# VH-VL binders against q9m1h8: the designs that were tried, part 24

Target 1, 233 residues: q9m1h8
Amino acid sequence: MEETMAEEGCCENVESTFDDGTNCISKTEDTGGIESKRFYLARTTAFEMLRDRGYEVNEAELSLTLSEFRSVFGEKPELERLRICVPLRSDPKKKILVVFMGTEPITVKSVRALHIQISNNVGLHAMILVLQSKMNHFAQKALTTFPFTVETFPIEDLLVNITKHIQQPKIEILNKEEKEQLLRKHALEDKQLPYLQEKDSFVRYYGLKKKQVVKITYSKEPVGDFVTYRCII
Below, E stands for the ipSAE of ESMFold2; O stands for the ipSAE of OpenDDE; V2 stands for 0.75 times the mean of E and O plus 0.25 times the DockQ between their complexes.

## First folded at step 8 (VH-VL; framework fv_ecleralimab)

Design C2 (at its last look DockQ between E and O 0.63; V2 from the best seeds 0.00; counts 0 for: pae E 3.1 > 2)
Fold by OpenDDE, look of step 8:
Structure C2 (fold): chain C 233 residues (1-233), chain A 121 residues (1-121), chain B 107 residues (1-107)
Amino acid sequence: as target 1 above (233 residues)
Amino acid sequence: EVQLVESGGGLVKPGGSLRLSCAASGFTFSNAWMHWVRQAPGKGLEWVGRIKSKTEGGTTDYAAPVKGRFTISRDDSKNTLYLQMNSLKTEDTAVYYCARDYGDYWYFDLWGQGTLVTVSS
Amino acid sequence: SYELTQPLSVSVALGQTARITCSGDNIGSKYVHWYQQKPGQAPVLVIYDDSDRPSGIPERFSGSNSGNTATLTISRAQAGDEADYYCQVWDSSSDYVFGGGTKLTVL
């Protein structure tokens, strides 16, 4: 009666040290320090996002340290001073505005006040609102009254740059001809392309729009370039 | 106002030639793919051909029934689309519309009022 | 060649819902566009990309597309909706393809 000792296979817990460079914002008691850090991170990510969208961004803004940020803006930054206004590289007459909202509920009144405040800005073709509170349906509708596209980002979505966690792919938006050629080449129908949802963080970061087809190139040394196509839906 | 206006329609004999024009206004014509669509009397819509924007190659495509006989061209400086029709047949009798393809996909968001071409002996 | 089939005619009572079908092989994998044409007028885009409405088109107009059939739905039909309706697709082999058109009569 040979007792077959069941070798308890030690499942070596491969502690995948996901070096989550999520610097645990240590709960240092300095509430002011937390707020300034949040704005620093969000503003930095916003600049990176704008750069990657093809806007002209000063490298000094991208390299700004938290200490330098606090020296300029203080521990309780004035929201208006945090605003970013940069031109599109391809068309310097087109500017995008990034506005940081307060912690107060965003109302129609708030949106209208903002609209009045920015009405003198010439050449605005887009705006990004960084939100610290929920926006109600009425306030969302009020955003459609702007003469340009308004995007909203919860500040939490900007605390970490999603592209830093992924090999930075090269993104190219196909024109209509390139899209047609792609479909013809592969004998594909429009809806047969692999898709990315419009709500996807990647799509939102790059400001991709529904129905756009993007070429995504991943460079993997030493294997070379991997190319995929995605339709935004 | 965004508008397309066709002209040049008329009566022509079989084997004859005719040139249609479409004047565009109110939008950046040079960025648009432009099309001709025709409709025979009491019949449905039939795509004739297209010309792409210059920035996207400016190439032309034609429906099989008109291929080799019709030529589409554009003058972006004049915001004008053209359809040169040669070797006209009685079956080419139709209202000819110019249409804009300005979207992300392949549809016609703007139409002219059309011009009538009658091919008759 | 790719072909689209539409009924020749559809009738609807005033205030009722009209449905116009457009059939094609695997049309659900394509985007379908719809045009309204009133007598003696040019076509007008009423639905694009299966279900999207151009500015100025009433919410009564809606579109759907699945399988082998796309449908234009006109709710609360009005006398002014009496027209010919055409579906259209793009095909990699046939380029721009129109359906035969459907005459909508409002009774």
Scores: ipSAE 0.741, ipTM 0.944, lowest interface PAE 0.6, mean pLDDT 91
Fold by ESMFold2, look of step 8:
Parts: structure tokens; C-alpha cells; sequence
Structure C2 (fold): chain C 233 residues (1-233), chain A 121 residues (1-121), chain B 107 residues (1-107)
């Protein structure tokens, strides 16, 4: 029978020395260990995703182990310390911000508070919110008030990196000119290209948008490259 | 305020020349593909031509009736689109609109007010 | 070259639903865009990508596209909807193509 404090009472334990006598953490639910591992996995995937999208990511962040992560951030990481802000490699004046949200419900008030917090962050052109709670309809609409694109990912979708397979395909986004030339060359219309759904995990991982065309090169080094084109719908 | 404002329209004799300007404001002009679309009095809309953004080649394309006679250019430092019209014909009489084709789209989301060109002897 | 055909005129009673068609070979494989033009004014985009509305366009405006026909639908027609309407596509051989226009009269 374990002694457990209720979280709802706003009571906090200040970490202190344990009395000598069989206090055993193994008999309690270790939500801190689970929480830190989830943040570690999601944060590592976020760095990998940002690098794959063309952002400048420090290699030390990509190679960070769970043990090292816990040494820096603890088992109950402070969410503000987990934020990621990195510049776009092709234009270092443009930055993306990744914000890890808490377990509290996400409301219009939460979104407005976030807007105020980031108002002085010069050069932001995109933001990603990593969610642990449902976002109500009004909060979702409030995201459209940001002067840049805001994406949301449930933390569960970032616990594994879906692209970690041998022979990762090369991904190139076509600009409008390249798309036009492709369609003219083959006498095609947009709707005649093979589709990727906007909600597809691959599409969301790379941040692809409706009507964009992506060139996917599958490298089969013994046999050679296979190229396909897909249109986001 | 996001807007396009044409100028330079007027009366000209057949065989003459005229240069139209389109001043852009409120958006990143250098990223946009810019177009001229015309409308003869009492008639429908007719695409005249376009100039692509510099980063996508800066090339021009023209409708067959004007090819070789009209030249589209842009000055990104002045946020201005131009249409040089040479060897004008009476059939070129129209209101000329500049229009924006912005981002990954092939439609016109922003139009100017138009400027009237009249070609008559 | 690619052509789009629209009826010359369409009439609708105030408060009723108007439908304006745009016909072209296999137009359903293309994205169709619609513009409203009131007398003496510049065109205004009212529908893009077959069925999407720009901000500021009332939900009364909707669009569809399949087979050889695209349709602009204006429900609960108002006097202010009286205008010329043009469909437009991009085509790999003909570039930007407009329909001939349809005059909508609200009775």
C-alpha cells in the first residue's frame, strides 16, 4: 500500500532526503520516466524532421541519447526549455519555432497567450505545436490569426520517425515553373498525377501543401534510381 | 493595402506604340507571376501574356494575337510591371488589366482597376 | 486550342438559385476558377480550384466540376449578384483560357 499525494490538491513535494526506511520508487507509477521518454522521442523526431525540411540543425541534438536528455532536462522537463528554434538553411533570416504544449486543454486563451509570448521573436516564418491535449474548435480557429503557418502534431505522431528506413528516398519539392514544365512535357493536368493525401503521414512529415508536386527518387543503387511525381490534394 | 494600379492608357493611331505600367503594393512583388489581361468594349476577358518571377526564370509568354508586338517586363526594385505595345492595331482597343498569379496557383487573385487603350485613326 | 463555352445569359428570380455552366473537353481533369465582373469594374475572383472560396466571398457562392462541365452556383440570389461571370482554366497547350462570359440577371 503506497502513500500517494493527490495532484489536484495543489500540494507539491520539495525534493528532500528520504527517511531511511523502505521508500521504493518501484512501487509507484513512474510518470516522470514515461513523460521524459516521450518528450525525448518527440523532440528527436522534430529535429530530424526539421533537418529533412531544410533547416539547420545541430548534429549534437540528433545524436542525443535518452540518458543525456534526462541529465539536461530531468524526468519532468520544463516545457519552455524544450522549445526548438532553428533557421532555414537556404535563408537564415527565416526561422521555425517548435513549441511543446502541456497536458492542459488548449483553448483560445492558451493560443492568445502563446501569440503574446512569441511577439518579439523576429524572423519566425513557421511554427509547430506538439500537442498532448485536444484542441477545441475555437482554439483551432485562433491559430489562423498568426502571421505565418502553424502546424499541429499530436505527440503520439512524433514518437517514431516514419522515415527511418534503409534507402530513404530523396525528396524534392517542385516550384511552380518546374510543375508547369512537367505538365506541359507530358500533356497532363494536375488531377492526372498520382495523389498524396494532405493528411498522409509522409505529407505531414515534410510539411507539403495542397497542389504542391513532389519528386520522389528511390535509390536502388544496384539497379538505379526510380523517380515518381506526386501531387498533394 | 494590397493593390495594383495601372497607368499609361490613352488614344493612339494604328501602327503606334504605347507603354503601360502597373504599380504594385502591399505584397512581395518579386515572388509573383504577373499578367496582362484585356477586355475589348462589350467583350469578354482575354489573356494577353505574363512574366514569371525572377527566381523561376523571369521568362515571358504571350497570346498569339500579340506575340512579336508586345513585350512584358518587370522592375522588382520599383514593384512595377510593364507592357510595351508596338505596331498597335484597332483590334487592340481594350481595357488592360494587370493581374497577380501568386504562389503555386494558375488563377488571378488580385486585379488592378484597368487602363483604357484606344487605337483608332 | 482549348475552348470554354458558357451560356450568354442566365436569369434568376430574387432569392432563388442560379446555375452558370462552363463546358470544355474533359474540364473535370482541370481546376476551374470563376470571376465576377460588375459593369465598369475589374473582375473579382469568387471561386478557385473548382469549389474553394476566397476570403470575403459569401457561402452562397459554390462550385462543382466533373466530366465536361463545371458549374458556378449562387444560392439566395441578391440584386448585387447581377454581373458577368467568367470561368477560367490553365491548359498545357493553350495557357490561360477564359470562357466567353455569362450575364446573370436577377429578376
Amino acid sequence: as target 1 above (233 residues)
Amino acid sequence: EVQLVESGGGLVKPGGSLRLSCAASGFTFSNAWMHWVRQAPGKGLEWVGRIKSKTEGGTTDYAAPVKGRFTISRDDSKNTLYLQMNSLKTEDTAVYYCARDYGDYWYFDLWGQGTLVTVSS
Amino acid sequence: SYELTQPLSVSVALGQTARITCSGDNIGSKYVHWYQQKPGQAPVLVIYDDSDRPSGIPERFSGSNSGNTATLTISRAQAGDEADYYCQVWDSSSDYVFGGGTKLTVL
Scores: ipSAE 0.369, ipTM 0.772, lowest interface PAE 3.1, mean pLDDT 85
ESMFold2 (binder alone), look of step 8: mean pLDDT 93; pTM 0.955

Design C3 (at its last look DockQ between E and O 0.63; V2 from the best seeds 0.66)
Fold by OpenDDE, look of step 8:
Structure C3 (fold): chain C 233 residues (1-233), chain A 120 residues (1-120), chain B 107 residues (1-107)
Amino acid sequence: as target 1 above (233 residues)
Amino acid sequence: EVQLVESGGGLVKPGGSLRLSCAASGFKFSDAWMHWVRQAPGKGLEWVGRIKSKTEGGTTDYAAPVKGRFTISRDDSKNTLYLQMNSLKTEDTAVYYCARDYEYWYFDYWGQGTLVTVSS
Amino acid sequence: SYELTQPLSVSVALGQTARITCSGDNIGSKYVHWYQQKPGQAPVLVIYDDSDRPSGIPERFSGSNSGNTATLTISRAQAGDEADYYCQVWDSSSDYVFGGGTKLTVL
């Protein structure tokens, strides 16, 4: 009677407490509170993103608390009041506009209405649309009629700043000269660099474009710094 | 609208010198890499040289046939690119184009060109 | 030095599709750019980064690049497409390199 000792493999559930500061937005019944919180988070992340892209951002906007946000914008913010318009630090004549869209389907009519509404804005060189609904193909095509680049972000992508995760590598964007020197130094062709896709959340956050090269520095104690380069494709 | 306008072309003797200018408008000139490209009569396009933006070192590079004879410079305050051509040869006879390289290593805007004729 | 080879001439019937090739060693690992030049005019960028079109360039113009050959395709050829076409690359050793150019004739 060979007692087959069933080795109870203690699957130590390493509860990796990813202390994802994803504050579970507890479904507190106050639907108004949830909406205002979403806009607060998205708007804050948008300011951080714009800062990291080299725009001039007021530090007061970055330090705004949810309570202060609600005091200013209310529990049901007017979308037009949420708009951000800031200049580029390197060229104050160039401004970017962030527009928060409603929950209604975005149509060609909606895009045209927006175009008319912002037509008086001087110095716009870029726009970001924060979406709460899906945009159809026709509306997407209508975005190409703007005289400047329009980026779209689902609001969900802005609820958390992807750069605030623990142990984020240092990212540096190479200029054209630095890219050229990198390619020459390693005898590489432009397409032979490891790549990041344009759809990558990191690429989108920083507003990186095709053929830009980023230097990524990983700091691992005690091993030191590891550096890699990636090209946007 | 982006515009590039070359000037200074003309007739010169072998061994002579000529200075071309390119007036730029409609963009931030100081941020652009600027190039000279030439085209001999009935021939193809030939890269002559470039000057990088000042923020990226402002260095110059030249094609082998013109190296040591030609000098590219820029005046960002005047939005003007220059090509100083010394020790001119008959084979330097060409239409010289000013071109912008604003992105990565292609020419998105060209001037109308200026004709340089080197003849005895 | 890095070199690009183009056919001297290509002919296409009106409304048909023209294909202009540009050959180079491992050109597929580079970005290829294309220029149109009409008689007595400056070159105009028609394709950049293998397949991207500048604003104002018709959708009839397309590009591809793989292996040792890049191709400019002009669909529904028009009389106004008659021009010289040049491919161009950047090379780490040769800097900016043009092909010899191809004369497109529309018949």
Scores: ipSAE 0.794, ipTM 0.956, lowest interface PAE 0.6, mean pLDDT 91
Fold by ESMFold2, look of step 8:
Structure C3 (fold): chain C 233 residues (1-233), chain A 120 residues (1-120), chain B 107 residues (1-107)
Amino acid sequence: as target 1 above (233 residues)
Amino acid sequence: EVQLVESGGGLVKPGGSLRLSCAASGFKFSDAWMHWVRQAPGKGLEWVGRIKSKTEGGTTDYAAPVKGRFTISRDDSKNTLYLQMNSLKTEDTAVYYCARDYEYWYFDYWGQGTLVTVSS
Amino acid sequence: SYELTQPLSVSVALGQTARITCSGDNIGSKYVHWYQQKPGQAPVLVIYDDSDRPSGIPERFSGSNSGNTATLTISRAQAGDEADYYCQVWDSSSDYVFGGGTKLTVL
């Protein structure tokens, strides 16, 4: 018996003397599945996107590791726990909600149920739905009944942050007065600015709306900065 | 529900003064550009002037016929827009509307107007 | 200074399509907005940004803008559409400019 315990101790030593490079890596690796990794990546991108749109985002969320995510939410996260609700920095009474949808088809019934569920949330001024399935035309039309704008993103579009994989120019969104001063200074009319389409991934990342103007500054080494203005259509 | 209610209209002799008010409710008044638009009896709409939101400078602009005679101000704590009209002329006779310019340079909400009559 | 020209009046038979024009130099480079005003009432926005409808405005109201002419179109005209209609733009040199107004009569 006690001799059997010593043999088990030797088995432990034998395991530790093996080249357990894979096992040691596996022991430091979470046992989570592909599902948790996809939610982790999408949720991290969502936080980065909200920060870049001007929402108050906790820096800890931006630096959260996959292991830490799995410790909090598990290997098969419950979608309701993944929701993000953060205030706008310029007006903390205004909040945005990010909802992670399941793999079930999204129907008018699903949208109606969501509408009821969130009707008690005070201060919501915008919502983002992260989709894992296609949303039919009737469900999309039902989203227009919300008292605020609702955006949708397929989860695949959030697995990487598109702004991290290309050189990023400096982005400044003009307010109404700044746009007016720009047009007046250059003797331009509203439609004479170069356009960006609302469907452009850049426009969607920043949540820009029709008639907003973006000042884009490209650092042009060694010549210096190049500035262009674009109006959303 | 957005509401704009003008008051202070009346009869005044040429050279006189009058102060109009516009009480606003149902929206964040401090974020909006506010305008006065007038309409002489039987005639069309004429822009009078505006005051920008304070976060965008709070500055005023006026149509040429009223520059130097009219002053637009706002009190964001009372959600009220004002029009001080001095050195009034008979051609200033009109219904004066308060209008909201929230988006890009159009008037999405209007008050019912207040009549100003300038006559001897 | 920038000017907008509208016809003084337009007549349309009940159920037919009315078209109200607003003319200005290179008006197609600007966004055109349209207001409806019934007697003794405040103006009401019916079209903004050339062709967009505010909530509560029926689909039979539509707009277009190109070249030197913007057009407000009212299909299936109803008696309740009888009103004055004004176009309006913002201009980089003249600020806010209204057209002279068009009286629509539904016959």
Scores: ipSAE 0.540, ipTM 0.852, lowest interface PAE 1.8, mean pLDDT 86
ESMFold2 (binder alone), look of step 8: mean pLDDT 95; pTM 0.961

Design C4 (at its last look DockQ between E and O 0.68; V2 from the best seeds 0.66)
Fold by ESMFold2, look of step 8:
Structure C4 (fold): chain C 233 residues (1-233), chain A 120 residues (1-120), chain B 107 residues (1-107)
Amino acid sequence: as target 1 above (233 residues)
Amino acid sequence: EVQLVESGGGLVKPGGSLRLSCAASGFTFSNAWMHWVRQAPGKGLEWVGRIKSKTEGGTTDYAAPVKGRFTISRDDSKNTLYLQMNSLKTEDTAVYYCARDYEYWYFDYWGQGTLVTVSS
Amino acid sequence: SYELTQPLSVSVALGQTARITCSGDNIGSKYVYWYQQKPGQAPVLVIYDDSDRPSGIPERFSGSNSGNTATLTISRAQAGDEADYYCQVWDSSSDYVFGGGTKLTVL
């Protein structure tokens, strides 16, 4: 018969409830609320990450509340509806796609099916897969057959935005000209800069690529700024 | 598909001038550093010079043998790279290639080349 | 100015492994790039960043770089591999430097 949804975050001590015969729903542990919250958090972090990478992201997506998310997508969101496709601000013809994968194992067949599904999306220059399962070596190799860069993130890594939970030094990415000037100024060759690993969470958050150089500034009062340079490897 | 097509080569006497063009397509030309590389008959590859993207200063650099005689320019609205060669010498006889330097300091795409012959 | 030295020629039997060297002072501190040039054609990039292959280049092409020597290795040599091969670096004082080239002959 007729049922109502409980208000999110209600405290049992003060919550008013009715016995209306909905026992089957009440006795079943509702994993939909947990699942929708995971997707909400990961999707919000993904939008923040894309904005920080220079993509055009609507502010409404960044300010979406959990309750608003659930009103639009439900307690068990349909994964294809969660996809994100936004243009690069510097070149709006170039788009990035974010795909939320299911809990099934990620195999070569899964990757090929995705390739077919997105084959007609004009202007894709990059893709991010949000994973709920591990991806074996052969599935990872299959991603290299895409005509653009594909990145993967376990959903667990997107439940919090790492840039908001640590004190960060100032990070500046050098362009090719600035890197060349740095090397000439100090009579250095490319491999003589200290390294920063590509697998580093921070490197992956910003999508930094091999051979890019970052300038890292640590501010210390009263001594002043300490500057170091790192090359992505 | 990235394509680079050179033109403007030919026969010229020592002391003469010639202007080469390189028509680019299949990529955002304004973001790339562009180069000229030459190859004398039966000899190896020799870097001639480059022009950087305008957002990174648009400056040029030249190999010592051509500095002061050659000028590299670009027209981003026409996706075209140019090489103005003045005071030509017999040593300048070569096939001239245009090449794209998109990543860090290597040439991922080359044109077919255009032959310049400097002979009296 | 920075210089790169390559052997003038290298011969390899069909199906065997060819090795082409590129020598330079402390070349191991630089990334090395390799180009293949067939007669009458433009150069084609076959190795970048010492050992990485562009898409479309078969795995039998490989590269290494340490100390004063970089090496391009072509395993299971095919007739179609017969070409001139050039190494190239960027140097902080000399800019873009090419080796003299090596003619690979497949017998």
Scores: ipSAE 0.527, ipTM 0.850, lowest interface PAE 1.9, mean pLDDT 85
Fold by OpenDDE, look of step 8:
Structure C4 (fold): chain C 233 residues (1-233), chain A 120 residues (1-120), chain B 107 residues (1-107)
Amino acid sequence: as target 1 above (233 residues)
Amino acid sequence: EVQLVESGGGLVKPGGSLRLSCAASGFTFSNAWMHWVRQAPGKGLEWVGRIKSKTEGGTTDYAAPVKGRFTISRDDSKNTLYLQMNSLKTEDTAVYYCARDYEYWYFDYWGQGTLVTVSS
Amino acid sequence: SYELTQPLSVSVALGQTARITCSGDNIGSKYVYWYQQKPGQAPVLVIYDDSDRPSGIPERFSGSNSGNTATLTISRAQAGDEADYYCQVWDSSSDYVFGGGTKLTVL
């Protein structure tokens, strides 16, 4: 009677506490609190994004607490008050506008109304629309009527800053000369570089354009720095 | 609106010299790479040379047929591109266009061109 | 030196589709640019980055690039499309290279 000792393989549940700083927005019952928190997070990320794109951002806006945000904007912020308008550091005559849209479907009428509303803004060279609803094809087409580039972000994409993850590589955008030298050095054609798609969250965050090349530096101790290049396609 | 206006074309003898100018407006000239492209009568387009932006080194490159004879320069304070042509040959007879390379390696805006005729 | 080859001429009937080819070694690995030039005028960019259109260029103009051949397609050809068309690339060894140009005739 050979007692087959069933080796209870202790599956040590390595609870990899991925401390996903996904602050589970606990469904606290205060619906007003949730909305204000969403706008706070999205607006903060928008400022960080604009800073990282080379715009002049006030540090006070980046350090604003949720409590302070609610004190200024309330639990139900007026969307127009949430707007961000900042100049480019390299060219203060160029300004970018961030507009927070409502929860209503975005229509051609909505886009036209916005166009009229911002028509008096001098020096706008770009706009970001933060969306809380889907934009139909006609409304998207209407965005092309602006005299400057319009980018759209679902508000969900701005609730977390994608660059604040623990081990972010150093990103450097090559200028045209540096790109040319890179291609020549390696005898590469433009389309032979490893690529990032324009729809990539990283590409969108930094506002990278087609054919731009980024230098990505990964620092791994003790191995040192690993450098790769990627072209936006 | 982006505008490029060439000037300085004319008749010159072989071995002579000529200086072309291109006046730029409607964009930040200092950020653009600027080019000269030529077209001989009844022929195709031929790249002559370029000058990069000052922020990207301001270096110049030339096509083999004009290398050592032509010099491209720019005055960003005047929004003006120049082409100094020395030791001109009959084969240099062409309409010379000023063109902008604002993105990556193509010509999005062109001037109307200026005619250079090299003849005895 | 890198070279681009174009047909000397292409003819198209009014309202039909014209196709102009530009051949080069591994041209599909490069971005191709197309220019329209009407008689006595400067060239105008009509296609950039193989298939993108500048503002003001009609949707009738389209581009493709694969393998060793890039193609400019002009659908619903109009009399005003009669022009010379040039392809262009950038090459690491030859810098800016133009094709020989193609004369499009609208019949």
Scores: ipSAE 0.780, ipTM 0.952, lowest interface PAE 0.6, mean pLDDT 91
ESMFold2 (binder alone), look of step 8: mean pLDDT 93; pTM 0.942

